# Designs tried in a protein design chat: VH-VL binders against Apolipoprotein N-acyltransferase (lnt). Part 28

Target 1, 229 residues: Apolipoprotein N-acyltransferase (lnt), of Prochlorococcus marinus subsp. pastoris (q7v0g7r236to464)
Amino acid sequence: WQTNMPTREKTNFKNQFINDKLISAQKIALSNDAKLLITPEGTLNNNFNLNFKSKIRMLAGGFRNSKNGLRSSLLGYQIGDKTYSSFIDKHRLVPLGEKIPGFLNIFSRGLSAVGGIQPGSDSRFFKWKFTQPLAIAICYEITDGFKIRNAVKSGAELIISAANLDPYPRKLHYQFLSLARVRSIENKKDNIIISNTGPSGLISEEGKIIKLFDPNTEQNDVVNPNFSI
Below, E stands for the ipSAE of ESMFold2; O stands for the ipSAE of OpenDDE; V2 stands for 0.75 times the mean of E and O plus 0.25 times the DockQ between their complexes.

## First folded at step 11 (VH-VL; framework fv_flanvotumab)

Design q2 (from e5 with light chain W94Y; at its last fold request DockQ between E and O 0.47; V2 from the best seeds 0.00; counts 0 for: pae E 2.9 > 2)
Fold by OpenDDE, fold request of step 24:
Structure q2 (fold): chain C 229 residues (1-229), chain A 122 residues (1-122), chain B 108 residues (1-108)
Amino acid sequence: as target 1 above (229 residues)
Amino acid sequence: QVQLVQSGSELKKPGASVKISCKASGYTFTSYGMNWVRQAPGQGLESMGWINTYTGNPYYAQGFTGRFVFSMDTSVSTAYLQISSLKAEDTAIYYCARLYEPDWGLEYFDSWGQGTLVTVSS
Amino acid sequence: EIVLTQSPATLSLSPGERATLSCRASQSVSSYLHWYQQKPGQAPRLLIYYASNRATGIPARFSGSGSGTDFTLTISSLEPEDFAVYYCQQEYNYPPYTFGQGTKLEIK
């Protein structure tokens, strides 16, 4: 589900609004016989709870409260859940690459730095109940091929790359897509990419873009990776 | 039609354990949560919590943690309530109730078991 | 925590009379309030759901109204079988959902 919710506006959205959007998104997903709904990074705030029981498995980008502070995560909801029951935290909080280009310095204080967000585990291996393990890359983590490779070696059967990219230049959007393709090729695994304003879609294990959503639009479509859930 | 049939009354000594069953029929067991409600003699209804029948995850209300365990067996469409280290104050009728969800965000107990009386007496 | 307070605790009326039962929530629950009837020696049964919707098989003399914090269950003309305990329950909050303390409707 490409939400098309800009980062700047996310803080203005009420939880009820997000709940309504999620209901709609899940309805669409179910109508298309989807088995998993994925939302972009930062979709849910740290105080968010569903006002309904999830009707579909959901990996939702969102924030969560931890003992050490705020985390950016993919939050796992099972069918029947109103609160997440699993999660994988974002580890890398710095922009793409080993060095931050000067022109991107302003983005180093982006979403990941706001509110005292703390890094999670560096492992990108996500073992989720009722599904095969996943390799999860959140935003800049797509640049770390070693971490993703390790996740695949550990048994991950699918790569999911979630991001919130609207604050960044378009060049970074393309880099995200390119890196996602590389990760698919390196690991011979399909890669589902999801961002709030794009790019979102499916990359095959051969690095082929199977489907790409229209950027800067709300779009909820189904992709069919080589993955069983 | 939806039916919830609970196990029979129990008489236990303090410190013992009891396990109540709630067998569901007439619907897909894993489609709706199962709630447990306690009613002490002459008292009102107390929600103990519920179990996600899809995942098996239990959710306990305040005061019903520790000695109370929700479980289920999907193969027989049955939910269970186990109470350990029974106390006299656990004497009550325990109900299972299906948490029906006809619309998103709307849930209510549309079907109830007949109740199971648990008496704890020395 | 949302607390539901029912009033009166006991209501004594005669058959044929109109009964009005109140349920007040400590905070708004929108319309996510339900009513249950429990007769002596029986399990509760759903009476009204979502503030004003009569459950299947429930006679027309039963009606629910209200939203937010104040809700009312009305029985237009009491029948002998209506004398029971009535509970309101909210599902606005996260599970487990809470009940009111109940109103006992007894024969005068």
Scores: ipSAE 0.487, ipTM 0.798, lowest interface PAE 1.1, mean pLDDT 91
Fold by ESMFold2, look of step 11:
Structure q2 (fold): chain C 229 residues (1-229), chain A 122 residues (1-122), chain B 108 residues (1-108)
Amino acid sequence: as target 1 above (229 residues)
Amino acid sequence: QVQLVQSGSELKKPGASVKISCKASGYTFTSYGMNWVRQAPGQGLESMGWINTYTGNPYYAQGFTGRFVFSMDTSVSTAYLQISSLKAEDTAIYYCARLYEPDWGLEYFDSWGQGTLVTVSS
Amino acid sequence: EIVLTQSPATLSLSPGERATLSCRASQSVSSYLHWYQQKPGQAPRLLIYYASNRATGIPARFSGSGSGTDFTLTISSLEPEDFAVYYCQQEYNYPPYTFGQGTKLEIK
């Protein structure tokens, strides 16, 4: 079931592995003149620190310690950072739970459960220093079309959909992709999808799948989304 | 040639504030971080933290998060250390040092300011 | 938290002798360990970076070795200007940019 508390040396070895992969990814991104590196939900472990200064702006899926406990987040690393300087936390409206209810029930529960106006603090609008505004959906948050639309109305120029879909069957991968296409169509914005074992790629503002990477493979590649103003 | 020139010595009373400058020349200021290092009389070197000169974001070492503020003015390639509510234990030489980064993950202090002595009499 | 411990605290030697200064890290810093020299009344100066590389303008009598947790600075034949305080510093582990407490190398 559970192992006793790990040693610091075990933690250092895993941290080094993740850092080596991030350096490799940044080198590839720089060689292709990419302006932003995005990694899937949960890529960084808890208490992760870069052991290099980021050479590119990076949105990395990971965790942060907050006042009320551990948060799953996209963490923003600016050029020259060794730690993140911005973040957007996963918002918990409707958990998928120990039972995985039918996706339509989760979709309906999410919409009907909030029914009205959401507080600004749970916004999916993300603006950080030196970047264009983004609309962020982490995992099941893609089901909340109202918050994504509000982020676009607030000036977001691109939708980022990040997930760890490893624990879910491929039917849910399709549903995630389908929802991402809907968000792109209704907001007239490109949507970048980043997942570890599910769909990753680019969806146009018309809902067309411009590029979709082979699932269940480790891939670093560059996409060029259209920015509509 | 890389140079870091700091402002002159300061004599202050407890409770006062001081702002130390560190003017950089001979390189692109925003390309390398700037660290602040304290050395109390007869003591060793202690890193206080650093500032990302590209973004202006400061990062403070443990114990330096309260009365110590890092800032900068990129238009004159100058980093600043401000110490508020000075205490006698703040008496020290304060150095700025450039964080040179020749390769991924490799950083060291290759250039140092001459140091600024702050004396807090009490 | 990582701690760098230097030994000895003071090393008394004569010109011409070989000096060996030690730095031990409380956890591995790989080879990301650097050495600085500070002469009286002066700012520190970089001597050795990445455990064993001499900085620009540093005489060949200075050499560094080690990896992981145990590091050594060696001065093969002491000159009068080498009597100073020497600090090791790491930048690999959190908190980054931490120094050892120093070794004073003094005459006789």
Scores: ipSAE 0.429, ipTM 0.745, lowest interface PAE 2.7, mean pLDDT 80
ESMFold2 (binder alone), look of step 11: mean pLDDT 92; pTM 0.939
OpenDDE, look of step 11: ipSAE 0.030; ipTM 0.591
ESMFold2, fold request of step 24: ipSAE 0.388, 0.361, 0.400; ipTM 0.721, 0.711, 0.734
ESMFold2 (binder alone), fold request of step 24: mean pLDDT 92, 93, 93; pTM 0.939, 0.944, 0.941
OpenDDE, fold request of step 24: ipSAE 0.484, 0.008; ipTM 0.798, 0.531

Design q3 (from e5 with heavy chain G33A; at its last look DockQ between E and O 0.02; V2 from the best seeds 0.00; counts 0 for: pae O 9.4 > 2, placed apart)
Fold by OpenDDE, look of step 11:
Structure q3 (fold): chain C 229 residues (1-229), chain A 122 residues (1-122), chain B 108 residues (1-108)
Amino acid sequence: as target 1 above (229 residues)
Amino acid sequence: QVQLVQSGSELKKPGASVKISCKASGYTFTSYAMNWVRQAPGQGLESMGWINTYTGNPYYAQGFTGRFVFSMDTSVSTAYLQISSLKAEDTAIYYCARLYEPDWGLEYFDSWGQGTLVTVSS
Amino acid sequence: EIVLTQSPATLSLSPGERATLSCRASQSVSSYLHWYQQKPGQAPRLLIYYASNRATGIPARFSGSGSGTDFTLTISSLEPEDFAVYYCQQEYNWPPYTFGQGTKLEIK
């Protein structure tokens, strides 16, 4: 699900709105016999709960509360869940809301994002029950080939790269795509990329772009990586 | 050209307070965070934290909470470091440094003040 | 916390010689590592950013290499003005960004 939603720094969507969108996304996924729904980084706020039981497995970008503070994560939902039951936290943080990059300072006065985000584990290996292990890169983490490689060496069979790219220049969007391709090639693993504004799609283990969603559009579509759930 | 000019050296007694200024020029002050770095005599560089020059929010590194206060005055493009209840171990050179942020989340200190020596002696 | 260890602590060389400085991270910092030069009585100056990129105005004799945990700063042929303390700094983890303890490059 490419959300095409503005960053939380610009607009804070109501949870009901996100719930409605997720219902639609899940319906589309199920109608296409998809086994996993993935959403971009920062899609869900830290107080988000589904108003319904998830009908599909979901890796949703979002925030969560922890003992060590707020985390940015990919949150894992199993079928039947109303809240996440698994997660992998972002380690390489973008200090949006705290130390705002210069080109994003214009948004700092109206920030809706919660500060105090803490880094999670530096491991990009995500062992999820009932699925093959995954290598997860959130936003800037795509730049760290070592961590992704280590995840693959640990048994990851697929790379998932999720990002919130809305506040960043388009140049960064292309860099994200390029790096995603490199990671696929390096590890000889397919890479599912998902961002709110693009790029989103599937990169083959050979680095070929198998599918790419239209940028700056809300789009639900299905990709078929070399991966079995 | 980007310049950071700090206030002059300070000699203080233990228990006193000091306020160091860092005046920025050559760029938009509110566009980049201002960091503070401490260097004790003969020692290395130690990050103290930074101030968001757009929001005014300070962020302190561990070990630099309580007695250390970051502030700013955007009208004169100046960042300030105030140290209260000075101790002998606070004797050091204090640097302000601009955190430059180009593409892809890079952050590095591309411009530094000349440093301000603070000597705490009875 | 990511710890940067620089080696050697002191490097004694003569002008014209090649200098090789090491910075090792306790964990991978990808390429988010920068080098600074500090001459006696002066403020630090950015030398290399993102492991291998020379900052503006930095002579070509300076080069950086490495990724992950092992980084190297190389000065191909030392000039008299190159004798200084060099610091590596990582920005991979959450701020504050940590510095290495420094390598003093002194004239033999």
Scores: ipSAE 0.011, ipTM 0.532, lowest interface PAE 9.4, mean pLDDT 87
Fold by ESMFold2, look of step 11:
Structure q3 (fold): chain C 229 residues (1-229), chain A 122 residues (1-122), chain B 108 residues (1-108)
Amino acid sequence: as target 1 above (229 residues)
Amino acid sequence: QVQLVQSGSELKKPGASVKISCKASGYTFTSYAMNWVRQAPGQGLESMGWINTYTGNPYYAQGFTGRFVFSMDTSVSTAYLQISSLKAEDTAIYYCARLYEPDWGLEYFDSWGQGTLVTVSS
Amino acid sequence: EIVLTQSPATLSLSPGERATLSCRASQSVSSYLHWYQQKPGQAPRLLIYYASNRATGIPARFSGSGSGTDFTLTISSLEPEDFAVYYCQQEYNWPPYTFGQGTKLEIK
């Protein structure tokens, strides 16, 4: 009586659907002469297989199986790839049940209190073959200004902020947007925001919102940051 | 005309290495992936994987992730298959084949090399 | 892992007869199934792509049909040069470029 699908059949449906969407997105990107396609956090599942050869460089939010468990990542596909050849894993997970009253105020207090801390790891630095280096923030990682600053000091020329904000209130979406603007201003780099149901667009190195797409709609569009590929 | 010309047959002892070449002509080498296909004596065809000729990134099918290395030299439009620590079960004909992609997700082997027989014995 | 199973393993027929070769996939491959012919001592050659499209230079007596999991190669009237081994191959499911084990078409 009930419609029920075996796990393996459900995986095949998801992969086919995602592949069809990626083909459509790459066709649109190519028709607009885009040089890089970026998808939000969590777009690809952990057993995803590309059923076509990528025709554009793509940074896709997804999951990968590692020795120590499942990782949330941005996965890098070069032209001609069917599997990713590069990745950067998320380091910061969303705090479960954490109260977040006024993001900038809270983080400003923490930053101010420890203002003498020297730059640490450059783990948000992503050097990718055939592109200039990138600074990557996945979801709440945008709150770690030190790691993003260190990536820019290491040579990153563009900030990419990928998120899936669907489980969170719209007020938190605005706070993430505000943090992305701060990162652009303090590092003097453009910031591309890519989210599934939250804000997506381009923020200039001066913190100005150059373009912001309508939330809760599937949309592919081209932005031109100050970045060469 | 698209043509793939492979290096000649090899006779090797167990533990040796072999490097098979596949020289492409009649098309832009970097525009199409190059695949390697194994056929043991009296057996069927087995895909070993491919090399992305645009980037040089190889992909190895399951069972071919150790002793098999795909490489290329774009200056002479040539793909290579190297097999190290040869075993008797590596005795086979090895084909290179161009992967043609006339449309998104539609891929097939439209051109094949003549094959290179590698015999491992003694 | 996707498996392509060809049947029969051997098919013995006379020139002029109709040959029907089957390929069954363990999972749906939509229409992304291709057929190759291999004569003794030769490399394979493409016959049919995307289930039913004849490759360049392939005689009209060759046709392909099917979708999903069940595919058929038909040779309407066998010629002496058609006695060879035939392979199906898929590229839709992972791992890509999987071949069937082959069907040997031999003269009765």
Scores: ipSAE 0.380, ipTM 0.728, lowest interface PAE 3.4, mean pLDDT 80
ESMFold2 (binder alone), look of step 11: mean pLDDT 92; pTM 0.937

Design q4 (from e5 with heavy chain G56D; at its last look DockQ between E and O 0.51; V2 from the best seeds 0.00; counts 0 for: pae E 5.8 > 2)
Fold by ESMFold2, look of step 11:
Structure q4 (fold): chain C 229 residues (1-229), chain A 122 residues (1-122), chain B 108 residues (1-108)
Amino acid sequence: as target 1 above (229 residues)
Amino acid sequence: QVQLVQSGSELKKPGASVKISCKASGYTFTSYGMNWVRQAPGQGLESMGWINTYTDNPYYAQGFTGRFVFSMDTSVSTAYLQISSLKAEDTAIYYCARLYEPDWGLEYFDSWGQGTLVTVSS
Amino acid sequence: EIVLTQSPATLSLSPGERATLSCRASQSVSSYLHWYQQKPGQAPRLLIYYASNRATGIPARFSGSGSGTDFTLTISSLEPEDFAVYYCQQEYNWPPYTFGQGTKLEIK
């Protein structure tokens, strides 16, 4: 689908704004000796390129083109990168090609909204050069405890939960936070939550909320999760 | 202070391979990307791509995917360009150049190697 | 892909004259435009970075101006060593870094 895409000039102006924000965020991260910068789901535009070489490892929420269409992803930038070198895509939950409505009714319907959970084929395990292995949940993927547990069994040392919760009621923000706590407890791993308008912070491996930011504020902060080994 | 010293000129036949070296000194090799630039006889400068010297990941411009391989050896602060299956059209001067970044988002080629002439003739 | 078009292709002037070299980008590159000089038989060297800043050791007779799509390199009074090929190069849209085709400045 390549009809009436925005002009390169208009795209470049928005890209400059995003690049300025990323430079500011990386400067703050470096001044606090952070080792990894994480941004929420959907932060970067499609086919986004940095105007600078990344000074820190970054997992940025964004979009990429694949042969099967546009994908929502976490995009991995190593030190020195101007384009991502790794990614993990958001996964479709409906096994028969149908899509479920947004983030709904997690406890009453269990860990699967409409379909079964399968090992391996929809992995949330993310292995990345020069970093520890990670378990990644993008938005509603936090509802799939089996995929996250399988990533931990495969060696993931930290859970990262990225979301754009802007279209959802605040009640679902609370459910998202509750699920993140459950995933931390059941897997005995710290969980970093990053969202644009919902909860962001650090959940300990015991399920304790170590830090939460206020919703609907732009925040940069450093947390120190515990890695296993 | 910053110096990039390339290997000497090469005379090759079509189908052969060549490996050009670019030895860096006067700075921390892994802190700056190494770029390769081609200049065919009587033509202008053509960016071939670069290697991220921190990760060892090469990046190739369109038209340079395939027979051209960037590599490096950090222990001797040296970048390499290998060209396989040489063609007459590969006759050119090949430069290495350091990508300097004095400020966030501002980059330019501040140091160049002396160039390596590769001549491919039957 | 951003294309840089330099004009004129060849500029024939005498020492002491003022030279004006143009570089036009197919899309805005803001001020992320650099100029290089290549003397015969030598590697290129940086002259001007970020449209208008002289690199270390570059004489004051060299100046750059412009932004967006239209850029100019000016040499106020030509010296014999200034007869060379000049390239503009953008770094706004990476990868790849793009050079113009060059302007040859030659003795009349």
Scores: ipSAE 0.081, ipTM 0.606, lowest interface PAE 5.8, mean pLDDT 77
Fold by OpenDDE, look of step 11:
Structure q4 (fold): chain C 229 residues (1-229), chain A 122 residues (1-122), chain B 108 residues (1-108)
Amino acid sequence: as target 1 above (229 residues)
Amino acid sequence: QVQLVQSGSELKKPGASVKISCKASGYTFTSYGMNWVRQAPGQGLESMGWINTYTDNPYYAQGFTGRFVFSMDTSVSTAYLQISSLKAEDTAIYYCARLYEPDWGLEYFDSWGQGTLVTVSS
Amino acid sequence: EIVLTQSPATLSLSPGERATLSCRASQSVSSYLHWYQQKPGQAPRLLIYYASNRATGIPARFSGSGSGTDFTLTISSLEPEDFAVYYCQQEYNWPPYTFGQGTKLEIK
């Protein structure tokens, strides 16, 4: 689910609205025999609750409350869940590279450092009970090839790259895509990319773009990576 | 028709354990969650939590962690509630209730077991 | 945690009278609120689901209304078998699915 929800407006969305969108996304997923629904980083706020039982497994980008503060995460929902039952937290809270470009400082503060977001584990290895292990890169984490490689070495069979790319410049969008391709090539693993404004789609283990969603549009679509749930 | 049949009344001493069963029939057991509700004598209904019968994942309400364990056996379409280290305050009727979901975003307890009285007395 | 408060705690009426029971939520639960009836010595049974829908087999004299934080269960004309305890329950949030404390409808 490519949400196309502007970051600046996310706080204005009611949980009910998001629930309705998720219902629609799940229906579309199920109608296409999808086994997993993935949403971009930051899709769900930390106070979000499903008002229905999930009909499909989800990895939903969202925030969660922890004892150490707010986390940005991919939240795992199993079939029948009303709350997430698994998660992997975002570790890297800084933009691409070693330094935050001056023009991105405002964006970084607004997206990654808002509300006292704390980093999670540096491991990008994520294992669900019902699936093969995954390598998860959230936004800037796509730049860390070693973390992704380590996840693959640990047994990850698929890379998932989720990002909130609004309101970053389009150049960063392309950079994200390029890095996602590199990660696929390096690890010989398919990479599902999902962002709110694009790019979203599937990259093959050879680095080939198999499918790419339309940018800057809300879109529900299905990809078929070399991966078995 | 949907039926939930619970095990019989229990009389236990403090510190003992009890395991209540809830056998479901008339529907696919794994299709709907099973909730547990406690009702102390003369008191209201208290949700203890529920078990996802598809994933076998329990969700416990606050105050019902530790000594309370939800489990299930799909082969006999039965949900279980185990209470360990029983206390006098655990004296209550315990109900299982199916969490029915007819449509998106809609779920409720449409079927209830007859209840199981657990009395904890020295 | 969403808290449901029912009022009154006890309602004493006679057969044939109209009963009005209130349930207030500490925060909006949309329409994800249900009503249950529990007769003495029996298990609860579903009465109203999703604020205003009668469950199967429930007489037309029972009706539910409301959304958000304020809900009402109405019994237009009480029958002897209607004297029981009524509970509201929300399913909007994650577990626990909280119940109100109940309203006891007793015969005057």
Scores: ipSAE 0.034, ipTM 0.628, lowest interface PAE 3.6, mean pLDDT 88
ESMFold2 (binder alone), look of step 11: mean pLDDT 92; pTM 0.936

